# VH-VL binders against Protein broad-minded (TBC1D32), part 12

Target 1, 124 residues: Protein broad-minded (TBC1D32), of Homo sapiens (Human) (q96nh3r1119to1242)
Amino acid sequence: GIHPVYFCSTHYIEMLLKAELPLVFSAFHMSGFAPSQICLQWITQCFWNYLDWIEICHYIATCVFLGPDYQVYICIAVFKHLQQDILQHTQTQDLQVFLKEEALHGFRVSDYFEYMEILEQNYR
Key: E = the ipSAE of ESMFold2; O = the ipSAE of OpenDDE; V2 = 0.75 times the mean of E and O plus 0.25 times the DockQ between their complexes.

## First folded at step 8 (VH-VL; framework fv_daratumumab)

Design n05 (from k01 with heavy chain S104V; at its last look DockQ between E and O 0.86; V2 from the best seeds 0.00; counts 0 for: pae E 5.4 > 2)
Fold by ESMFold2, look of step 8:
Structure n05 (fold): chain C 124 residues (1-124), chain A 121 residues (1-121), chain B 107 residues (1-107)
Amino acid sequence: as target 1 above (124 residues)
Amino acid sequence: EVQLLESGGGLVQPGGSLRLSCAVSGFTFSDYAMSWVRQAPGKGLEWVSAISGSGGKTYYADSVKGRFTISRDNSKNTLYLQMNSLRAEDTAVYFCAKSWRYGVWDYFDYWGQGTLVTVSS
Amino acid sequence: EIVLTQSPATLSLSPGERATLSCRASQSVSRYLAWYQQKPGQAPRLLIYKASNRATGIPARFSGSGSGTDFTLTISSLEPEDFAVYYCQQYSSWPLTFGQGTKVEIK
């Protein structure tokens, strides 16, 4: 499939997260766990073990059709999906464990298309 | 304080229509999916319809598909349910419910007081 | 669709007693199960999410357990305000479904 590592930068992820989800950014800052660490894990695994198969196909199709920087937009959408859960898990050890082991239940790529189009318009 | 306030219920004939509204306050409405859940008199809860935070995706129970339309106006903090071709089995208290997250596959952390819809000839 | 079967239908107990409510799913829902309390004439109130996590403001006497198909809600020592109907709800798959309810009433 897609080569996601070559289209992702830690600075870009941090900038988007700070602008779009400042409370989530603050939670990562307080925890000492960098958002790019989990984003790179998700992207390099193509969300294997995190999304069900049909949603993995939606992820791949979105990046192929709309461009590889949508890998980052999908990560920001996942953080938006998990916003309340992330705010509950403020400690570094607990937040990292939660994100690594969370199955992203309830996340559907199609629910976030309009949001990601706005991200593209504002940041691409 | 989170509030969800339903309105628009009442008595209608079979085949009639009603439009339910749910006014929302106390949270950023567009960040959360919303659902309608109904409860027939003396019966349990039945999920009816859901809509994503942006309004871009809608979902319906098979029992209401094609007859009911869920919508939202995020600028007015209001959720709607347009109910057409009403049947006696649609008689219930209708609750609006807030999902925990933006997406629709979730549990509900806040519920409205409910509005009664009675379909009777 | 996933059918949730609650038992017993009615649980008659006195204040101070322990209540154990069961919810069985027709297919695995993993841990994606919530519990609600509903008093007469009121909306449901969230008690438990993800099988065992208490919602904000829910007293410690409420606890949930289980995974897969078998779930329990336990009220360790019933208070007068706990006499109500309790519903389980799965959010694992389409469509979202509720159990038929267990009424906890005063003996």
Scores: ipSAE 0.192, ipTM 0.753, lowest interface PAE 5.4, mean pLDDT 87
Fold by OpenDDE, look of step 8:
Structure n05 (fold): chain C 124 residues (1-124), chain A 121 residues (1-121), chain B 107 residues (1-107)
Amino acid sequence: as target 1 above (124 residues)
Amino acid sequence: EVQLLESGGGLVQPGGSLRLSCAVSGFTFSDYAMSWVRQAPGKGLEWVSAISGSGGKTYYADSVKGRFTISRDNSKNTLYLQMNSLRAEDTAVYFCAKSWRYGVWDYFDYWGQGTLVTVSS
Amino acid sequence: EIVLTQSPATLSLSPGERATLSCRASQSVSRYLAWYQQKPGQAPRLLIYKASNRATGIPARFSGSGSGTDFTLTISSLEPEDFAVYYCQQYSSWPLTFGQGTKVEIK
């Protein structure tokens, strides 16, 4: 099954984010909290408050069939999806509220399959 | 500065083919979904097709499915629209539009000036 | 698909007057509605996103409101450059759809 809490992925998330989305990574540092904290919240809740049912199913299916590491890849994909928003909310100093309270509208797991495959190949 | 420049429009006979291009600059092309939106003369805006940032996922309006193909070359910062089996009702100015996010389910923060496609015998 | 109906079709006003444009959705789109301005021979320009957020560089006289099915674009005091066609667009449900447009013309 899918591990409900991916504690060992904290450093992995930080490393991937820094490499893949350096501007987003810097935004988190500027805001004073770790991106892994947000990822942990998403993963532990199976994105229940952030994705619609169909995308939750896609998330679960992806992790089940492709492996638990895809929990991290999906988080990175979500940050990629939110890149512009993250930068904007960093300027308004409400990034943490935005990430914790706003739904991930428009995010489709299937849109990021190729991206996640590349992540797997590069960081596996 | 973000710039989108469409090209490839022109006059074509019904049943013909045409390939549109959109050259972009001023942003990391692969980080954003792109769309084609068309506007028939004197009419409103109609979404035509969208492609994810990596190009791995494409979407089409029902009116163009099976006839149009959207693609992108991220190494060239260029968006494409291959239009086959063109019909008179495809006559329009075709705009390339940049999505706010990597995904296609969003609004468009930048638009090109468009390229005119005229399908007529 | 979600149908967006804009009203009125044409709005004739003078500079300095207040313009109120409506966009109604056939079903709820939550807050996922954008407004665009298009002048003749030009590309559309983003005005409002997420129903009420003004895009970068957009003058304060433009404001958006609403949620669910009913949305409004307001221009508090029309400037000469504001006479154009305005479109609403939803990005809540597939496929993306636009309203038919409202033309704001000079009286």
Scores: ipSAE 0.725, ipTM 0.910, lowest interface PAE 0.7, mean pLDDT 94
ESMFold2 (binder alone), look of step 8: mean pLDDT 93; pTM 0.947

## First folded at step 9 (VH-VL; framework fv_daratumumab)

Design p01 (from n05 with heavy chain K57R, light chain W94Y; at its last fold request DockQ between E and O 0.86; V2 from the best seeds 0.00; counts 0 for: pae E 5.3 > 2)
Fold by OpenDDE, look of step 9:
Structure p01 (fold): chain C 124 residues (1-124), chain A 121 residues (1-121), chain B 107 residues (1-107)
Amino acid sequence: as target 1 above (124 residues)
Amino acid sequence: EVQLLESGGGLVQPGGSLRLSCAVSGFTFSDYAMSWVRQAPGKGLEWVSAISGSGGRTYYADSVKGRFTISRDNSKNTLYLQMNSLRAEDTAVYFCAKSWRYGVWDYFDYWGQGTLVTVSS
Amino acid sequence: EIVLTQSPATLSLSPGERATLSCRASQSVSRYLAWYQQKPGQAPRLLIYKASNRATGIPARFSGSGSGTDFTLTISSLEPEDFAVYYCQQYSSYPLTFGQGTKVEIK
C-alpha cells in the first residue's frame, strides 16, 4: 500500500504543478503518467541518481532547515527547470524515459530559493 | 519571435562606469536565466555574468567580479549590466544571451546583436 | 576552469566539401557541449546542444558528435553561407567557457 504521507504529498504536487506550470502539467497527462510518480522517485532516492553530491546536500539542508514541504517545492522547481525539455520530450514521446534516466544538469537549489519562497507563501 | 536588444554601449575612460540594458520579447522573461557574453575586437567569446530567472542568484567571471553587477527587472523584461571601474581589457561587444532553462549553467539558444563598449583614455 | 581547445584554427575549404571541426576539453564535460556559428558583425547562432542535438531550424548538414573530452562538429557539404567562425561551449562546470573558435573560410 501507499503510505498516507505519500498520498497527501502526491495531491499537493499535482495541485501545485497545475497551478504553477500548467503546460508541464498538461504534458504529463498527454504522456500518460503522473508527475507525482517522478517526484516520489526523486524524493525516495534523495535525488541520488539525478543531482550531484553538493546539490543533494543543499536539498537535504533545505528540507531540514526550512521544513519537509520544501521537498514538494524543490520538485516543482525541478519541473520549472525542465519545463522546455519536458515540452520537447512530450513531442518526441519519450518524456518518461527522459525524466527517469537523465541527470538534472544545471539545477542548483540555490537558484530557486526565491521561487520556492514564493511557493511557500502562496500555498502553505 | 524571440528578440534581444542590447543598448547602453559607448566610449568611456578607464575607471569610468557604464550601464548596459537588454530589452527582451517573445518569451516569458522570468522563466529563463540570462547572461552577458562579451567579445573583444577580433577575439573569441567570453562569458561575463549570469542571473537566474527570478534574479535570486547571480554569477560572475573572475575577470569582472567585484566590478560588474548583473540584474533584471522582470516587470520590464529588461536585463542590466552595471559596469564599474572599467578597464581597457573590458573593451568588447557585449551580447545579451538567453539560456535554455531557468538555471544559469546552460547553453544559449538566443543572442542579441550586441552593444560595443570601448574603454580608452 | 575547463579549457576548450578548438582545431584547426583555420579551415580552408571549397563549397561542397566536408568540414570537420574539433573541440577538446581539458577535463570531461560529459555531453554538455554546445556549438555556435558566428558571421562577421552578427550575433552567435546556436547550432548544436548536448553534443549531438541539432537546434531548431539548423540544416541537417550540421551534426555534432562526441562525449567526455573530444567533440566534433561536422558539416557534410559546405554551403556558401556556412563560411564563418564556429565556437564550442561547455556548460558542465563553472565558469561557462568557450573555445577560441575555428574559422571556416573559402579556399
Scores: ipSAE 0.853, ipTM 0.938, lowest interface PAE 0.6, mean pLDDT 95
Fold by ESMFold2, look of step 9:
Structure p01 (fold): chain C 124 residues (1-124), chain A 121 residues (1-121), chain B 107 residues (1-107)
Amino acid sequence: as target 1 above (124 residues)
Amino acid sequence: EVQLLESGGGLVQPGGSLRLSCAVSGFTFSDYAMSWVRQAPGKGLEWVSAISGSGGRTYYADSVKGRFTISRDNSKNTLYLQMNSLRAEDTAVYFCAKSWRYGVWDYFDYWGQGTLVTVSS
Amino acid sequence: EIVLTQSPATLSLSPGERATLSCRASQSVSRYLAWYQQKPGQAPRLLIYKASNRATGIPARFSGSGSGTDFTLTISSLEPEDFAVYYCQQYSSYPLTFGQGTKVEIK
């Protein structure tokens, strides 16, 4: 059945981030912390300890029903969700700690379905 | 400077309709969820409705579901609330509120000054 | 639905005094609680988010604390402009809810 989900590409994530969320891209650049570092952690753990159980189920279902490329699109959606937090934590010099240790409060996959469909259409 | 400017309030009879607008400036509108929050005269705050940054997801308090419709036009930087089948209980000042994030489960970092809706015979 | 209960309903205090306002949630909201100030005829103003973080431009005399179900807003030394109604708001779960308010008034 289900084919293995591919590992994210640092180039692909950074390309999408630069195009879609240039301020977030700049924040990572200024911090010296690569976006792919946190995306790899999120994806390889299936967002365990980052999302509550129901949202982990939504993540898995999205990738199964809509395709494995949605792993990348959901990471971009998470960055969009966290944009203001990321900009603030760059200023406090704790961006890496924030992203690795904070729960993704308020993130719901369904809030981003239309956004992720647009990403698929534009960048597939 | 963040600005939220509500308009469209007024006096309406029970069963009538009004459309509220909120013009925004000073931030990238499509990056943030928006809400309507109301306050009846002399009473506390009540969340009414919310919409995600893209407009793809909408949420309503049970008291208004089926009667009110929230929408946004990101190209015009404007949030809307269409209010139908108005009741006396809907009499309130309606505030436009900006969420901190794109999603709707959040606090509100900026508020408009409100527009008064009065539903009376 | 998570009910937020604020106490006391009214605090009558003088400038320079310490104000302590309570907000209690019917279920845990973790740290996802905000505080707002509202003066008559004005919109609410964000003071505190995530239980204890001061919003931009809010003076240091305002502080928040708590987690779970019990939360406190403290104004260390009341200024004349601090006499207003204060609301707590949870953003842990749908629907978003507010407390009923605590009025801080001049004695």
Scores: ipSAE 0.319, ipTM 0.790, lowest interface PAE 4.1, mean pLDDT 87
ESMFold2 (binder alone), look of step 9: mean pLDDT 93; pTM 0.952
ESMFold2, fold request of step 11: ipSAE 0.114, 0.184, 0.156; ipTM 0.737, 0.752, 0.748
ESMFold2 (binder alone), fold request of step 11: mean pLDDT 93, 93, 92; pTM 0.950, 0.951, 0.944
OpenDDE, fold request of step 11: ipSAE 0.797, 0.811, 0.811; ipTM 0.927, 0.929, 0.929

Design p02 (from n05 with heavy chain Y32W, light chain W94Y; at its last look DockQ between E and O 0.82; V2 from the best seeds 0.00; counts 0 for: pae E 6.8 > 2)
Fold by OpenDDE, look of step 9:
Structure p02 (fold): chain C 124 residues (1-124), chain A 121 residues (1-121), chain B 107 residues (1-107)
Amino acid sequence: as target 1 above (124 residues)
Amino acid sequence: EVQLLESGGGLVQPGGSLRLSCAVSGFTFSDWAMSWVRQAPGKGLEWVSAISGSGGKTYYADSVKGRFTISRDNSKNTLYLQMNSLRAEDTAVYFCAKSWRYGVWDYFDYWGQGTLVTVSS
Amino acid sequence: EIVLTQSPATLSLSPGERATLSCRASQSVSRYLAWYQQKPGQAPRLLIYKASNRATGIPARFSGSGSGTDFTLTISSLEPEDFAVYYCQQYSSYPLTFGQGTKVEIK
C-alpha cells in the first residue's frame, strides 16, 4: 500500500506544481508520468545522484532547520530550475529519462531561498 | 520577442566609475538569471558577473571582484553593473546576456548588442 | 579555471565546404559546452548547448559533438552568412570560460 505521508506529500507536490509552474505540470501530464514520482526519487535518495555534496548538505540543513515541508519546496525549486529543459524534453519525448538520469547541474539551494520562502508563505 | 538593450557606456578615466544598464523585455525578467559578458577590442569573450533571478545571489569574475557590483530591479526590468576603480584593461564592449536558468549562470541564449566602455587617460 | 583552447585560430574555406572546429578543455567539462557565433559588430549568437543540442532556429548544417575534453563544431556546408568567429564556452564549473575563438573566413 501507499504510505499516508507519501500520499499527502504527493498531493501537495502536485498542487504546488500546478499553481507555481503550470507549464511544467502540463509537461508531466503530456509525458504520462507524475512529478511526484520524480520528487520521491530525489527525496528518498537525498539527491545523492543529482546534487553535489555541498548542495546535499544545504538541502539537509534546510530541511532540518526550516522544516520537512522544505523537501517539497526544494523539489518545486528544482522544477523551476529545470523548467526550460523540461519543456524541451517534453517535445523530444524523453523527459522521464532526462529527469531520472541527468544531474541537476548548476542548482544551488541558496539561490532559491527567497523563492522557497514565498512558497511557504503562500502554501503552508 | 526577447530584447536586451545596454546603455551607459562611454569614456572614463582610470580610477573612475561608470554604471551600465540593461533594459529587458519579451520575457519574465525575474525568472531568469542575468549576466554581463565583456569583449575587449579585437579580443574574445570574458564573463564578468551574474545575478540570480530574484537578485539574492551574485557572482563575479576574479578580475572585477571588489570593484564591480551587479544588481537588478525586477520592477523595472532592468539589470545594472556598477563599475568602480576602472582600469585600462576594463575597456570593452559589455554585453547583457540572459542565462538559461533561473538561479544560476550557465550559458546564454540571448544577448544584447552591447555598450562600449573605454577607460583611458 | 578551466581553459578552453580552440583550433585552428583561423579557418579559410570556400562556400559549400565543410568546416570542422575544435575546442579542447584543460579538464573534463562533461557535456556542459556551448558554441556561439559572432559576426563583426554584432552580439554572439547561441548555436549549440550541451555539446550537441542545436539552439532554437539554428540550421541543421550546424552540429556539435564531443564530451569530456574534446569537442567539435561542424558546419557541413558553409553558407556565405556562416563566415564569422566561433567561440566555445564551458559551464561545468565556475568561473565560466570561453575559448579564444576560431575565425572562419572566406578563401
Scores: ipSAE 0.184, ipTM 0.782, lowest interface PAE 2.1, mean pLDDT 92
Fold by ESMFold2, look of step 9:
Structure p02 (fold): chain C 124 residues (1-124), chain A 121 residues (1-121), chain B 107 residues (1-107)
Amino acid sequence: as target 1 above (124 residues)
Amino acid sequence: EVQLLESGGGLVQPGGSLRLSCAVSGFTFSDWAMSWVRQAPGKGLEWVSAISGSGGKTYYADSVKGRFTISRDNSKNTLYLQMNSLRAEDTAVYFCAKSWRYGVWDYFDYWGQGTLVTVSS
Amino acid sequence: EIVLTQSPATLSLSPGERATLSCRASQSVSRYLAWYQQKPGQAPRLLIYKASNRATGIPARFSGSGSGTDFTLTISSLEPEDFAVYYCQQYSSYPLTFGQGTKVEIK
């Protein structure tokens, strides 16, 4: 089994995704691929192989100084970054392959700090 | 239907100021980063400035840093470029362009038709 | 800053011919390269993104290839409306940069 703290985080990820990015949530639902599955992979690897080294450092620093709940907020920000790609790959029925194999090109934690602060304020 | 409409171009003397606007419709403006890209007459394309969807992050080409200010008003669906201390080499058609992503690390899927800025004595 | 060098500067061809346009980057941009078409007095139009993906509504005669530093746009059979200037653009890193353009003109 999955550690209970990961289950609580994955539930919160799915709830936030449904509220913040409903088209992305629907795409995952239609594909049968749970958003928590990829988020768990990203989190347990500290985004290794997905983010540039500098952005991994920003992620770690953010979680250390602003709290571990920012792991959830950064996952939502990554889905916001990938929104159009996710919709396209749902149409071609290869969403899981895309998410597991694609580096998160262009994603910078600093571009999403204000968005994540709003998520914290709204959802705590 | 996505529409981007630039305005505010014109003739200005060197050292003058001008404010460009880009009115947008057909998409949720705050979800997307925006850029200004310029093209001098008979020349190629040059990226000028970018702003994140919220407006919290801005970026500038070295040639305009300190003189130009990009901003947006998400309640009015409008992108702005304040241009100060204009020089002859700033003469160009200025396009507003929509990025595919909230961040600015991607290609531009929609462009306006541009507004001409001429800096001349 | 990543410099994109397009070649040739001008490509003179007849309708029905195949056009091959090159774009070379000064350092690797992986697959993060786009191609645009621009006709006189008009805004650029997105053709290709991520080196090889055609944008919505772009005819199948347009194709892109390459990765790293060397990229190619191919128009398999030129139509009259394809005579224009073509630009490549990298979006791997800031500043975002464009090539200087390749003009495809009627012979």
Scores: ipSAE 0.039, ipTM 0.698, lowest interface PAE 6.8, mean pLDDT 86
ESMFold2 (binder alone), look of step 9: mean pLDDT 93; pTM 0.950

Design p03 (from n05 with heavy chain G55K K57R, light chain R31S W94Y; at its last look DockQ between E and O 0.81; V2 from the best seeds 0.00; counts 0 for: pae E 5.2 > 2)
Fold by OpenDDE, look of step 9:
Structure p03 (fold): chain C 124 residues (1-124), chain A 121 residues (1-121), chain B 107 residues (1-107)
Amino acid sequence: as target 1 above (124 residues)
Amino acid sequence: EVQLLESGGGLVQPGGSLRLSCAVSGFTFSDYAMSWVRQAPGKGLEWVSAISGSKGRTYYADSVKGRFTISRDNSKNTLYLQMNSLRAEDTAVYFCAKSWRYGVWDYFDYWGQGTLVTVSS
Amino acid sequence: EIVLTQSPATLSLSPGERATLSCRASQSVSSYLAWYQQKPGQAPRLLIYKASNRATGIPARFSGSGSGTDFTLTISSLEPEDFAVYYCQQYSSYPLTFGQGTKVEIK
């Protein structure tokens, strides 16, 4: 079964993504899978296969010090980081493979602190 | 279409200051990191500074750290480079470059035509 | 920083010939390498990203290959408009760095 915390996070992710990144949200619908599935994979693996060690530490530290809601905000930030890539891979119909197999190169948690603060203010 | 237009270049004495601007259009400015890349006369390209889509994080090459300040005004679709304590070796054409992503560690899909900065006594 | 060394410094060829440009990194950059073309008095233009992907609008005669430390830009058949300076750029690690450039000139 799916843990209740994951269920609540799923709806939260979907809501935020639709509001913040509508084009990305639409891309997922076109591709036939849910963005929350990708987020769940990232979170459950602690981004082990996607971020380098330093950024994993930043991710963990952020969630510990700023609260567990930042797991969702970081996922939204990652989608923002990948926005153009997501749109591109939607056209080539390999979005799911891209999101599951490619590292999140160039993503720095610190680059998105301001953005995540805005998310927190608007959606907490 | 994407357009990047640099301005503010000119002649300045060593130790002087100059502020460059880059006006952008054709894309959502706040969704992408921006960089300044310079090119000394007859030389290659050198990355100078970068700023993420968010104003909170900036990066600088060691050669300009402490002297240059990159900033952006997303409401005006404008990128800035404040250059202080200018040196002769800062003489170059300064290009405004758009990153592919929100983050700064990326390739540049669009460049401006550049603005010339000449530091000479 | 990661140093990118391009070779040769100058490549003299005739239209229709094949051009092969090399870019070597001092340490692995994985596939995070881009190629740019610059003509005199103009801004650089993106040709290749992620080592082998052609940017939008780039002719098929341009191709990139390589990974790790050794990369190659190939122009299968030079057109008159292809004579320019070519730069490689890594975006694997801070700081971003460029190669010193290869000038492709007409023989």
Scores: ipSAE 0.835, ipTM 0.935, lowest interface PAE 0.7, mean pLDDT 95
Fold by ESMFold2, look of step 9:
Structure p03 (fold): chain C 124 residues (1-124), chain A 121 residues (1-121), chain B 107 residues (1-107)
Amino acid sequence: as target 1 above (124 residues)
Amino acid sequence: EVQLLESGGGLVQPGGSLRLSCAVSGFTFSDYAMSWVRQAPGKGLEWVSAISGSKGRTYYADSVKGRFTISRDNSKNTLYLQMNSLRAEDTAVYFCAKSWRYGVWDYFDYWGQGTLVTVSS
Amino acid sequence: EIVLTQSPATLSLSPGERATLSCRASQSVSSYLAWYQQKPGQAPRLLIYKASNRATGIPARFSGSGSGTDFTLTISSLEPEDFAVYYCQQYSSYPLTFGQGTKVEIK
């Protein structure tokens, strides 16, 4: 089957993040908290505790029907969703606590389909 | 400097149509969801419609569903609201508002000054 | 849809007094509540997001608190420019909804 942890390499996540969301990339770099650390946590738990059940089903369906690389595209979309939160919490030096403890409110996979299709077109 | 500028309001008869525009500047338009929020004279705020970043999902209040269509042209940095089958209860100042995120579940960090739509015979 | 009920409808106070504005949601919105100030003839201005975070440029006399269904906006010492209408807004679920407003007016 699919091995989501190995698909989500630190190099690939950081490359896409730097290209797509350079301010978020810089915030992680300044904070010393690796973006792949939170991405692996989200992916290995299938976003359990982070998304409601309906959105977890959307996540699974997109990866099954559109390809396993969508695990990475969903993580980049989540960072886009959280961009201003990440910048705020970098300034207050609690970014790691914020990302590990808070639900991803307002993130719906379907709202980001067009964005993720652009990522797939550009980076697959 | 973030700027949102609405236009296209005016006096329209019941059953008529109008198209509102909101020109934006000072931010990367395609990165953010946008909404229309209206305020009837002397009344409170009512959310009308939202659209996600690039050609994304659209959402409508029940009071306007089927009559209003939200859209955006990211190449022109412009948000639109096509308003059809207008009723007297649609009379309001219409604000465009910027969401903080690409997705539509959000608060509004910037607002335009509004454009008045009056629906009367 | 989630109904937000603000109280009181009108709060008549003098400069220097503390204003306490309430917003109650018909179901939990967690912390996904914002507060806006609106003066006559103007657009709303964001004051507070995520229940308690001040927006950029908002003076420290404004504070928000609460979670779930009960929320409070406090203005610790009213200044002349604070006399306005205040709205709460939830962004927990669609449709996005606002409270009916609390008018803070000079006594």
Scores: ipSAE 0.194, ipTM 0.752, lowest interface PAE 5.2, mean pLDDT 87
ESMFold2 (binder alone), look of step 9: mean pLDDT 92; pTM 0.946

